# VHH binders against Apical endosomal glycoprotein (Mamdc4), part 25

Target 1, 160 residues: Apical endosomal glycoprotein (Mamdc4), of Rattus norvegicus (Rat) (q63191r268to427)
Amino acid sequence: SHHMATDFETGLGPWTQLEGWTRNFSAGSMVSPAWPHRDHSRNSAYGFFLVSVAKPGTTAVLYSPEFQGSVSYNCSFTFYYYLHGSEANQFQLFVQAQGLNTTQPPVLLRSRHGELGTAWVRDRVNIQSAHPFRILLAGETGPGGFVGLDDLIMSNHCIL
Key: E = the ipSAE of ESMFold2; O = the ipSAE of OpenDDE; V2 = 0.75 times the mean of E and O plus 0.25 times the DockQ between their complexes.

## First folded at step 16 (VHH; framework vhh_7n9e_1)

Design k3 (from z8 with Y107W; at its last look DockQ between E and O 0.70; V2 from the best seeds 0.69)
Fold by ESMFold2, look of step 16:
Structure k3 (fold): chain B 160 residues (1-160), chain A 122 residues (1-122)
Amino acid sequence: as target 1 above (160 residues)
Amino acid sequence: DVQLVESGGGLVQAGGSLRLSCAASGFTFSDNWMYWGRQAPGKGREWVSFISRSGSYTAYASSVKGRFTISRDNAKNTLYLQMNNLKPEDTALYYCAKYTTEGSYTWEFDSWGQGTQVTVSS
């Protein structure tokens, strides 16, 4: 079986950063007390991940390429996130239908918040959209906190 | 008890402008992504725009992009929609909304205001 996976080791892959997400690694120059000691994909201080480095009071937003519509729930999205160092950390996942004949707002599929410790957390959503769609990932870092992403995996039923 | 109260609608000539407001209470406004929708006579409700918690990210339906601007003032618990270069097709009852549940593919379950009427004459 085939799938689209992005571990950030060679850039953003097919994902487009709109604002506030940046690629970095644990031993890199952007270090805080909440910074993960190791990324998820390589379990390494030198493995790369995506971090929300938005100015206070702003939202980092990242979006996927456009996928064809899927109503079968076969298209799934697995991702790893890291929320540490602040109870005010926030993460949301939306699915946004594209094109004409769409009247729905972006659909909020996941909302996570607060302090989850020093471990990467795995989650998975099944995507339903009668129209072409994009996934939007939003992060907001609380004071002294860290919001990170790694290993973004679309199942092989998610068709570009 | 979530309340959303829209205002600022009215009658305007094509090409004109209006600024809508939505006063929010009964929840922590600054913790919520917000959006506008509208319903034209004889049509279903349609999404217009949405905005992140801070206001730093916005998106628009293609029919209004470049003409409408969503914004918010978290200190005043107020959401705004600046509508420029209005067209007769923009005539509708305009609603603000708050997301309520995750994983719902039907927006009727979100929290909605009662709406403010916008009428654009040719």
Scores: ipSAE 0.612, ipTM 0.848, lowest interface PAE 1.6, mean pLDDT 81
Fold by OpenDDE, look of step 16:
Structure k3 (fold): chain B 160 residues (1-160), chain A 122 residues (1-122)
Amino acid sequence: as target 1 above (160 residues)
Amino acid sequence: DVQLVESGGGLVQAGGSLRLSCAASGFTFSDNWMYWGRQAPGKGREWVSFISRSGSYTAYASSVKGRFTISRDNAKNTLYLQMNNLKPEDTALYYCAKYTTEGSYTWEFDSWGQGTQVTVSS
């Protein structure tokens, strides 16, 4: 088993299948009051996070690599997200498993909407899958809003 | 009540095309990601494609990628599946569906229609 943690400080890690997300930091980017002053990992204005740069009303998507869970122990995914500046902001987490002969439909595990304040929000989902799976993180930014991700952490029983 | 009504299925020869429609009602269509699935004879349900709320993001099963196109018209509360270069293995009952609830790991959509039959002959 592996413990995979991505804080985006040096790159995307294995989270390389993405559209509409970009690594950035808050220093010098305070053109919008919706941006966080600091990242979560380092609590720094120069700490990196992912931010949705998709046009408002369109979806930024990020896929994990393929993971294998354990039958005996639950896989969990801990993550931090930032939704500020617009009631139209959205964040959704899907899990999609690859069955024996076919891919299963995505399963919606988290759906957050609206203005959640000027703080990184911690969340955790338990993932129970008999088959290999991928995580899909979707962000949609409302007008004037900010949608961000930081510190994506897989538990030890999530095998890469 | 949530209603999803699929249409557009039929008999077509291999290499042919069909366009499926899914008429949605009873919920705010534009607030939901939408999905197509199918079930072939003697097989379980399989995922085909899904589309984000605005339609800006789409994804496809490997078996249909490059041949099928999912789209939506939120003004008409309608989901579409354009199927080109159809193959006999595409023969199945096709369902449209949505998710609104969290946490289910079963092959269960919050709602799906009765399906539309697609039959591709050799």
Scores: ipSAE 0.770, ipTM 0.893, lowest interface PAE 0.7, mean pLDDT 92
ESMFold2 (binder alone), look of step 16: mean pLDDT 81; pTM 0.823

Design k4 (from z8 with T100I; at its last look DockQ between E and O 0.53; V2 from the best seeds 0.00; counts 0 for: pae E 2.4 > 2, grease 24.3 > 24.2)
Fold by ESMFold2, look of step 16:
Structure k4 (fold): chain B 160 residues (1-160), chain A 122 residues (1-122)
Amino acid sequence: as target 1 above (160 residues)
Amino acid sequence: DVQLVESGGGLVQAGGSLRLSCAASGFTFSDNWMYWGRQAPGKGREWVSFISRSGSYTAYASSVKGRFTISRDNAKNTLYLQMNNLKPEDTALYYCAKYITEGSYTYEFDSWGQGTQVTVSS
């Protein structure tokens, strides 16, 4: 199975958005100290990324498609994020098991906050789940801040 | 110390309503995603609902969707669960819970309160 990668250059791909994430590019907005000068995937002012543009106090939320569970393999999820311009920026990654009568809340696998400078940061989680699951990505900008995502990559062990 | 104190439980007839509260202290409530869970006699814990930091995003277990509403008041450090059209199957100890804010590089589970009993009679 070929891995699933989303670089946002033509849309959200298989990911769905509830509110507050939008595609943008560095040259497409007013100059801001916190705004990324380049995306990650193309290292370009015209390459696209997702930004949290929700009003302060509103959480931006993005869901993956549903993946099959695995008892023998890690589904590996690699992603790039950008937190700049505010110590109050927030980013969370949850995994929600799916299925009838699931008893578990969404599981918080990553929580990042604050100021990380002007570079995109790579991170990776390994997901082992006996049940089908979805990934939820949540972001919230602090005052004057910016939260971005690019290059969401699921390994070929992540089966739809 | 983190403290989560649930209240508002009680006895109610099927078809009735209750509103639960969870008073939070010892942490910055508005920085945390929160959830409600419940535990019926002889059963394990069951997720009910969770809510984002601002309250702008909510999700529910299928067994309660359309009947229960989670909300929060960050000025009062309080989480709520409005429960309508209650059924005997909703009888349980209801508890609120806090996610860990940072340092979560693995599957880690969070703090919860002592709970408030809800009993729904046939």
Scores: ipSAE 0.453, ipTM 0.760, lowest interface PAE 2.4, mean pLDDT 78
Fold by OpenDDE, look of step 16:
Structure k4 (fold): chain B 160 residues (1-160), chain A 122 residues (1-122)
Amino acid sequence: as target 1 above (160 residues)
Amino acid sequence: DVQLVESGGGLVQAGGSLRLSCAASGFTFSDNWMYWGRQAPGKGREWVSFISRSGSYTAYASSVKGRFTISRDNAKNTLYLQMNNLKPEDTALYYCAKYITEGSYTYEFDSWGQGTQVTVSS
């Protein structure tokens, strides 16, 4: 078993395959009222998180490293996201498994839309795969909105 | 009623090109990520490519990366797959689809068409 947690305080960790996301913090960076005042990990204006910097209406994507799971054991992914400032905000979570001889299409496990308030939202998905898999986190920011991620946590039996 | 109609397949020699189309109706096309898959004779369905709502993000299976290009025209409710440098191993029934429900870990499309046959000869 393995437990991997990324709070983005010192870097991206293994979440290095990304497009349209940037690591940032609140202090001195509040360009919009939609920006969070604090990160989730440290509850601090100087705590780091990921923010979508993709053009509004375009998608920021973040891939996990490859994990090995099991249908016989619990593998879960806990994460925190921030959707504020626009009803057009969107967050989606996909899981893509590698089959024996072929890669499966990404499976949509979670989709969130709109204005969810001035708080980090906790969510958790169960991942049971007989094959290696990757997680895809997609964010789309609406005009004047903010889409963020923090504290990406893999449970036990999610082997890196 | 969701409808997906693939077209553009045919017989082509190795190294040739084809452009597939998928006409979508019965749902808000622009709100959905879309997917291309294929099924070769004697093999299971395999993922080929998928594209985000606006088309700003695309991804490809390793077997087709650099040769295939997925795109979409949301105004026309149409998904495309440009296939270049085709190989015999690309021979398959190609279909477009979207996923049925959020939260389901099972690989299930809510709808796909009858597909379009692509045959690449040596």
Scores: ipSAE 0.646, ipTM 0.848, lowest interface PAE 1.0, mean pLDDT 91
ESMFold2 (binder alone), look of step 16: mean pLDDT 82; pTM 0.824

Design k5 (from z8 with T100R; at its last look DockQ between E and O 0.65; V2 from the best seeds 0.00; counts 0 for: pae E 2.6 > 2)
Fold by ESMFold2, look of step 16:
Structure k5 (fold): chain B 160 residues (1-160), chain A 122 residues (1-122)
Amino acid sequence: as target 1 above (160 residues)
Amino acid sequence: DVQLVESGGGLVQAGGSLRLSCAASGFTFSDNWMYWGRQAPGKGREWVSFISRSGSYTAYASSVKGRFTISRDNAKNTLYLQMNNLKPEDTALYYCAKYRTEGSYTYEFDSWGQGTQVTVSS
C-alpha cells in the first residue's frame, strides 16, 4: 500500500543527479519552443519537472537510491517522459546491479528517441533483480528539442 | 553487419599498462552506449566498464575502478580501454560490446567482438 513517488515539486526527492538534469517549470524559463506548456504531476505551467541540459555531447544522468534485491517480486517503476522538438532527442533507462563483484553490465530496459509529440508519455518497467540495484535515467536534448521527466513512481515492492 | 574488432592485447608484467582499441563498423557508433567486458580462463564473463554515447558519462566495475579508463572517439568509430597497474587477476579475453536497442535483462543479446587476449604475468 505504500510506494515512492517523485514529482520534483520541491527537489529531486531521493534521486541523485550526477550531471545534466535541471528542475524547471513551464512558465519560469522558456528555454526552447519545444518546452511543455504544463508539467505532468500538477497539470500546471508552474508545476516542476526535470529537463535535460542543452549542451552538445552531454548526457544528463539521474540515479535512484539503491533498492533491495528480490527473488519473488518485481519492483515496478512507472515514469512520465516528454520528447519534443528534435529528432535527435534521446532517453535511456538502465538497471545497474550493485554490490561486490557484479558480473553483468548495466541492463538497457528502454531506449526512446526523437519526436514523440506534445503530451507526457507514460511508461512502466518491471525489474526483477536478485541483487541490490539502482535505476539510471539518461537523457540528451537534440538541437531545439526538449527531454523531460516527471512523476517517477516506484511500487511498494521496491524496497530501500 | 555489425563488426567490433578489438586490438592492443598482449603479454605484460604485473604493474604494467596496455591500451585496448575497438574498431566499430556496420552501425551508427555515435548513437550507441558501449561497454567492455572480459572472460578469464575457466570463469564466466564479467563486465568492466561502460560509456555513454558522447563519452561524457562512464562507470566501472569495482574490481577495475581507479586503474582502467574507458573512452571513445566518435569521429573514428573507436572505443578504448586504458588499463594501468595491471594485476594477474586481469588476465582475460577482453571484448567490446554494443547494447541492443530493444533491451534485455541479460547482456548475451548484445553485439560483441571476438576479443583481444590480455595476459598479466606475476
Scores: ipSAE 0.442, ipTM 0.772, lowest interface PAE 2.6, mean pLDDT 79
Fold by OpenDDE, look of step 16:
Structure k5 (fold): chain B 160 residues (1-160), chain A 122 residues (1-122)
Amino acid sequence: as target 1 above (160 residues)
Amino acid sequence: DVQLVESGGGLVQAGGSLRLSCAASGFTFSDNWMYWGRQAPGKGREWVSFISRSGSYTAYASSVKGRFTISRDNAKNTLYLQMNNLKPEDTALYYCAKYRTEGSYTYEFDSWGQGTQVTVSS
């Protein structure tokens, strides 16, 4: 069993395959009212999170490392996201598994759109795969909006 | 009803090129990520490439990376797959597919077309 949690306070952890995301914090960076006042991990203005810095209408992408799941045990992914400041904001979660001899199409498990308020939103997905898999987190910021991620948590039996 | 119609397949010699098209209807094309898959004779379905709503992000299977290019024209509700430097192992029925808006963890396609046959001779 393995429990992997990334709160971005000291770095990206294993979430190093990314495009359009950057680590940041609220203090001194609130150039827009759409930014959160605090991160989720520490509930602090100086706590770190990921923010999409992709141009509006452009997708920011973050890949997990490869995990080994099990059909016999539950594997889950808990995460927090922030969508504020634009009805055009988007967040999507994909899971892509490597089959026996071929890679499967990514499976869309979550699709969130719009203005969700001034709060980090908790979500959880269950992943049952007999094959290795990766998680893909996609964010798209609308004009004047903010899209963020924090506290990415894999359950036990999600083996890195 | 969601409709996806692939075209552009055919017989081509190794090293040749083809451009596949997928005409989409029955849904808001520009609101959906799309992908291409293929199925070779005697093999299961294989993921080829996927593309974000605006087309700003694309990804490819390792077997086609550097040779294939996925793109889309949202004004025309059309998905494309440019295939260059084709190899015999690229021989397959190629499908375009629409992602579901949300669902349980399964490998089911939301919707896909009838496919277009690509045959690459040595």
Scores: ipSAE 0.803, ipTM 0.901, lowest interface PAE 0.7, mean pLDDT 92
ESMFold2 (binder alone), look of step 16: mean pLDDT 81; pTM 0.814

Design k6 (from z8 with A59V; at its last look DockQ between E and O 0.76; V2 from the best seeds 0.00; counts 0 for: pae E 2.3 > 2)
Fold by ESMFold2, look of step 16:
Structure k6 (fold): chain B 160 residues (1-160), chain A 122 residues (1-122)
Amino acid sequence: as target 1 above (160 residues)
Amino acid sequence: DVQLVESGGGLVQAGGSLRLSCAASGFTFSDNWMYWGRQAPGKGREWVSFISRSGSYTVYASSVKGRFTISRDNAKNTLYLQMNNLKPEDTALYYCAKYTTEGSYTYEFDSWGQGTQVTVSS
């Protein structure tokens, strides 16, 4: 089993530092034709996901809680994202080390751009940090596009 | 080739201000998150601040928060760092950087400039 999983069906779970992302569902409010017909976690028009609703020219930002560092094991993060309807869609995943003695810049682990079709895409990163860290998920929706997140899953080696 | 050229460094007394610039070429500047780092003599590199591609989101190291402001002008392909209330411990070579590779957990393959020296006298 996974240590932490967030499917957004009842809230943001442990993801508490939110700017420009909002919970929504397919049947409740369609912002553009690129809107998914169904979420990922429930495969339902009424299942919830996060969508980037940042003002034009701004970045939606979501932070994880702070995880403990480890020199022995990787923290594995699996997530599902949806980029459709615009070549200007953007998604980035950074890891930002925290705590004493950290001087490392945020580390870019994933960058996705443009159009990825009409299916939710699974991806996975392995995070190695000797210091406590947070995950930053950044999205920017292009004109007429959609940038979404669902099913954010941290392995049991990702320790709060 | 990616080119990053810093300018605006110099000697300034404590409490003073400087504005650094980073002229970028050889890549699509507006598609890239950017950051400033610094390196004091005899110390390792330290990150200072980073900024989203549009400039709408910024993050700062705790040592400079409230005193430094990162910004960018995508029409001029230029990154800026406004440094206020400078302290002697801000003395360092300041460099700008572009993320070069994704999927690597380390920043050592990022592209960066040669830097501009900032010296803060007490």
Scores: ipSAE 0.503, ipTM 0.797, lowest interface PAE 2.3, mean pLDDT 81
Fold by OpenDDE, look of step 16:
Structure k6 (fold): chain B 160 residues (1-160), chain A 122 residues (1-122)
Amino acid sequence: as target 1 above (160 residues)
Amino acid sequence: DVQLVESGGGLVQAGGSLRLSCAASGFTFSDNWMYWGRQAPGKGREWVSFISRSGSYTVYASSVKGRFTISRDNAKNTLYLQMNNLKPEDTALYYCAKYTTEGSYTYEFDSWGQGTQVTVSS
């Protein structure tokens, strides 16, 4: 088993299948009051995170690499997200399994929307899958809003 | 009540095309990711394609990728499926749907209509 943690400080890690997300930091980007002052990983203005740069009302998507769960122990995914500046902000987490010689439909595990304050929000989902799976993280930014991700952490029983 | 009404199915020869429509009502269409599924004779339900709220992001099952195109018109509360280069194995009852509950690990749609029959002959 492997413990995969991505804090975006040095890159995207294995989270390379992305559209509409960009790696950035808050220092010098305070032109928008919706941006966080600090990242979560380092609690720093120069710490990196992912931010949705998709046009408002359009979806930014990020796929994980393929994981395999354990039969004996549940896989879990811990992550931090930032939704501020717009009631139209949205974050959604899907899990898509690959089994039975075909890709299964994505399953919605988390859906958050609106103004959640000036703080990174911790969340965790348990992932139960008999087949290899990928995680899909979707962000949609409302006008004047900010949607961000940081510290994506897979549990030890999520095998890469 | 959520209502989904599929249409546009029919009999078509292999290599032909069809365009399916799904008229949605009873919920805020533009707030939901939408899905197409199908069920072939003697087989279980199969996921075909899904589309994000705005339509900016689409995903396809490997069996239909490159041949089918999902789209939506939120102003008309309508979901579409353009099917090109149809094959006999595409023969199925096609239905549209949305997810009901966050956190479910089962392939459960909120609601779906009666579906529309697509039959592709050799």
Scores: ipSAE 0.652, ipTM 0.852, lowest interface PAE 1.0, mean pLDDT 91
ESMFold2 (binder alone), look of step 16: mean pLDDT 80; pTM 0.806

Design k7 (at its last look DockQ between E and O 0.69; V2 from the best seeds 0.00; counts 0 for: pae E 2.001 > 2)
Fold by ESMFold2, look of step 16:
Structure k7 (fold): chain B 160 residues (1-160), chain A 120 residues (1-120)
Amino acid sequence: as target 1 above (160 residues)
Amino acid sequence: DVQLVESGGGLVQAGGSLRLSCAASGFTFSDNWMYWGRQAPGKGREWVSFISRSGSYTAYASSVKGRFTISRDNAKNTLYLQMNNLKPEDTALYYCAKYTGEYTYEFDSWGQGTQVTVSS
């Protein structure tokens, strides 16, 4: 029953290698009409989320801690993302195997792009890796747009 | 049609440097994450390095980290690999690749490769 969930309300939780993502809330910045009007975890202008603040065309990157591999059970990862204000917004999810004799490139599990309106979108991936691994979440904003993340939830089969 | 053409390989003494290039056509290069792989004689393929669409994020296999640098020029549709402090173990056919979709890395598009031979 030891699952890992991060709603960003008090910080980054176990996601400690952050590049180009910034924790914020809707009422705290009104720089652009594309800014999320509410977060997902609390459905509130005062709830927190991550947003890509990298310059357009620059990749914002968030890493998970290293998880143990397993051949018996899949690690389930649920997340919410936001793509609004630009058709050029991009989001990718990769899994990077770790440890000795790693011969495969990072595996692309999700690629999303474009304009999805003002709602947070839920998605889920199942990860099966015989080797230890990390999850890479990459976002790239288009001009005038925003890419957001909230509620990153790892199942209890995702073992640190 | 996707085409990836590697160049810049050759014979180099241990401790030397080479710069590889990969010319891309038939797809929107700047929309794609790219990687370099290599295949040594008698061994399977292994990844070497990985780069985001803009070039702002890079990652490396542990065997080359600190010695190799991946980069890209999206205006020229070209991917690069700067290889420094080369070792005989780096002898391989080097190829560039692009991702083709979710869960489908085995369907990635591959170049024909450029041979790098490091003499001791």
Scores: ipSAE 0.546, ipTM 0.816, lowest interface PAE 2.0, mean pLDDT 80
Fold by OpenDDE, look of step 16:
Structure k7 (fold): chain B 160 residues (1-160), chain A 120 residues (1-120)
Amino acid sequence: as target 1 above (160 residues)
Amino acid sequence: DVQLVESGGGLVQAGGSLRLSCAASGFTFSDNWMYWGRQAPGKGREWVSFISRSGSYTAYASSVKGRFTISRDNAKNTLYLQMNNLKPEDTALYYCAKYTGEYTYEFDSWGQGTQVTVSS
């Protein structure tokens, strides 16, 4: 079955609602020791990823397109993130559903803080929603830090 | 002991303005995203707005976008909601809340809420 996967190699894909994130690669951009040497998708210095360019202590945000889940099967969202160079780094994942009669609050599904090393970290969240929903990815870079995203993958139970 | 105390509600005519405050204590305010919710008579609790830790990012429900402004003063441990061009459908009990952890689907409000009533 078909699923939505974005590796940022050719663009943002459907992840076009963003503020404070930029698509970039490692080669020629390693101005900080916190910058990754390679992306995750291609394990290449010329592979692309998203990096937070928001000022330290301010939040970069990225919204998914709207998805519809299944009643019988949970959606899952697999993603890779990079938090290095500062203990003040932060990454948070929210899911917000649009209810029929009530606007739902964003639900915090993942919160990561601090220095996680010089590696892309794989993570996966399960999303259960009776209503259409969007994913919000929030990054906050600490001083001298790096916050990145790569390979955003929705399961085949999530309908775009 | 987490405390959230809302204030600033009242009776106002349609088109009027109110500014709500939420005094927070018992936790590190500046480490938390905060949000406002409301509950109108006969309806369920709905999300209104939320704000990032530093206040650099804000979001609003479509029903209040362009009229309401969420803000925060981390030095004062206070969350605000400026409500302009109020409408009768904005009548509700307004709550402030924080997240207590991952996978939380309910408002985390420890206050009594503040009543906002907008007359026609």
Scores: ipSAE 0.753, ipTM 0.883, lowest interface PAE 0.7, mean pLDDT 92
ESMFold2 (binder alone), look of step 16: mean pLDDT 81; pTM 0.828

Design k8 (from z8 with K98R; at its last look DockQ between E and O 0.60; V2 from the best seeds 0.00; counts 0 for: pae E 3.4 > 2)
Fold by OpenDDE, look of step 16:
Order: C-alpha cells, then structure tokens, then sequence
Structure k8 (fold): chain B 160 residues (1-160), chain A 122 residues (1-122)
C-alpha cells in the first residue's frame, strides 16, 4: 500500500503530461488577473501548481500511473482545482480501468465548469474498480480564464 | 429524445478501410465527450476510442492505435471513426456513446441506435 501525494513543487511526480498542463507559480504572473495569488501546497506566491496552457477551447490532459484498488477498502482521490476568470472554464476527472482482456472506456467521475471564485477548491472522489485503473485529469480554459491543479492525493488503499 | 445512430459499417477485406458515422440528436452534441465501442462475437463490449468536446484530444485502445482515427463535426452533430488497415479481429458491432452521467461506474455503452456491423474477411 502506498500513499501517493503530488504537490508539483519539484515536478509532476508519477503523473504524465500528455498536453496542455505546465508547472508554474503566481509570482510575476501579472499577465493574467485570473491566476491564483498563491499555490495550495505552500500557500505561497512561489509555490508551484499546474496550469492549463492549452488554447481556449482545447483540452489539457494529465494521466496518473496505474493503480490497483483494494477489495476490502475503497480507494479515494483528493485534489484541488482552481477555476477562475471565465464561465467557459472546465475541469473533468475520468477513471479508466483495464479489464481482463481489454481496456474499459473512461468513466466520468467529476465535471466542473464556470467561474468558481478566487480560491482553490477541494474535492474528493471515491474510486471503485475491480481492475487496475488510471486517472485522467482534463482542463479546458475559457477566454481570459485560469484552470489549475494542485495537491493530488491518493488514499493509502490505492496501490501503485 | 436522445438519439445516436451509427452507420458506415459493412463487409471489407483485410487491409481495407471503412469510415463510420454517428449521428447525434436530442442533446447538445458539442457539450459532450464522445466515444466508440465495439462488441465482437462471443466477446464483451470493449472500448475503442474517445474524443473531447472540441476534438482537440483523442485516445485509442492499444489494439486500434495507429489504424483508427476518431473525429467529430460539432456543426453537423456527427462523430466519425476512420478505420484503416482493418483486420479480421476488428469484426464487431460498433457503437457510439456520450459521457453524461457523473459518478457512474457502469461501462455499458449508451448507444440509442442499433450499432453498425463491421465484418473483416481474411
């Protein structure tokens, strides 16, 4: 059993960026008033987070490593996201399981969109899977908006 | 009523190509991620490919990667699957579906059509 926590302070950890996400911090980011003043992990202007740099209307995608759930205990995923500056902002969380003979279709577990304020929002999803699975985090930034992620935390019963 | 109608299937020789279409109605097509699935004879339903709202992101099952291309035309409310270098193991009934229900752990394809049959001969 492992407790995987990624705060992006030193890198992406075990997460794989496919496109659109980049590590950044708030200090000197006066280019966009939609950016957070501080990250969540360190509550600092110099603390790192992920931000979607995909063009508006396009999707930033991040994948987790493969996890195995426990039969006796539920796996959970806690994360923080930031959606500000545009009603067209969107964040979606998918879980994709590997079946016995084939990969299952991704399952949408969380979908958030719009203007959610100038704060990191805490969320948690329970993941129930009889098979190994990956998490897909998708961000889409609206014009003038900001979509960010920080502190991705797997529960102890999510086996890496 | 939500409708998804697949078409474009048929009989083709190995190495051949087909282009499937999925006509969507009864919902805002451009607001949904979409996917293709298939079910071969004697097998369960399997995932083939899925695509983001704008089409900027796509993903594929390992068995079809490099051969199949998913795309969409939101103006026409249509999802497509270009299938190249088809193999006998691609023989299946192909379904399209949308992502709508947050928190669902059912892997049942939400196809409101009959699917479209693809048969690849050796």
Amino acid sequence: as target 1 above (160 residues)
Amino acid sequence: DVQLVESGGGLVQAGGSLRLSCAASGFTFSDNWMYWGRQAPGKGREWVSFISRSGSYTAYASSVKGRFTISRDNAKNTLYLQMNNLKPEDTALYYCARYTTEGSYTYEFDSWGQGTQVTVSS
Scores: ipSAE 0.536, ipTM 0.802, lowest interface PAE 1.3, mean pLDDT 90
Fold by ESMFold2, look of step 16:
Structure k8 (fold): chain B 160 residues (1-160), chain A 122 residues (1-122)
Amino acid sequence: as target 1 above (160 residues)
Amino acid sequence: DVQLVESGGGLVQAGGSLRLSCAASGFTFSDNWMYWGRQAPGKGREWVSFISRSGSYTAYASSVKGRFTISRDNAKNTLYLQMNNLKPEDTALYYCARYTTEGSYTYEFDSWGQGTQVTVSS
């Protein structure tokens, strides 16, 4: 079962540091034909998603609350993303260890770029970290493009 | 054929400042997140700071936060580390590196060369 799910319909849920990500919906203030016709969570032109602000060279960053570490279980993170309208679109997923005395850099678990069509794409990562950690989601919209997120789902093994 | 060349190290008194540079070639610098790491004698490598492609997002290891500032100039393919209020424990060989874009589950430093030595005297 899924422990924490964020569909953005009423806000960011437990996710923070939104600068560069904006809640919006397809039937609203469309700025480009590259926008999805429907969100993922409600399959509706009026359902909400996050979109990265399309400013060249600007990175939007969103991060999770801190999760407990474990050496014995995987925290499963499922997410939906949408990259369309530009070959310069970028999306990265990092896992960042927390706490004092850490010497490990953030770990890049996913990097996607360019054009992935006109459908929301599902992906999943399994995170096993001995240290407490946060998930960082970074996006950058290319010229005329769209980078979006919806339905961020953490398994019940992802413990706050 | 990635080339990362660190410079700007040297001897400095505690409390002093130093600015490191990393000249990049052999890849599209502006497409990559970058970071600095360091290695003290007899110690393992540790990360120091990382920076997004544009420079708009930065983060730091707790041991250097508030004292070090990472930056980049994408027009010059150069990464910088401004180091203020230096302490003897900052003595190390400093390396720059790039993040891979292939979905790695572990980190890697791309620089395996000499690095630039920073020595902080009491």
Scores: ipSAE 0.355, ipTM 0.700, lowest interface PAE 3.4, mean pLDDT 78
ESMFold2 (binder alone), look of step 16: mean pLDDT 80; pTM 0.800

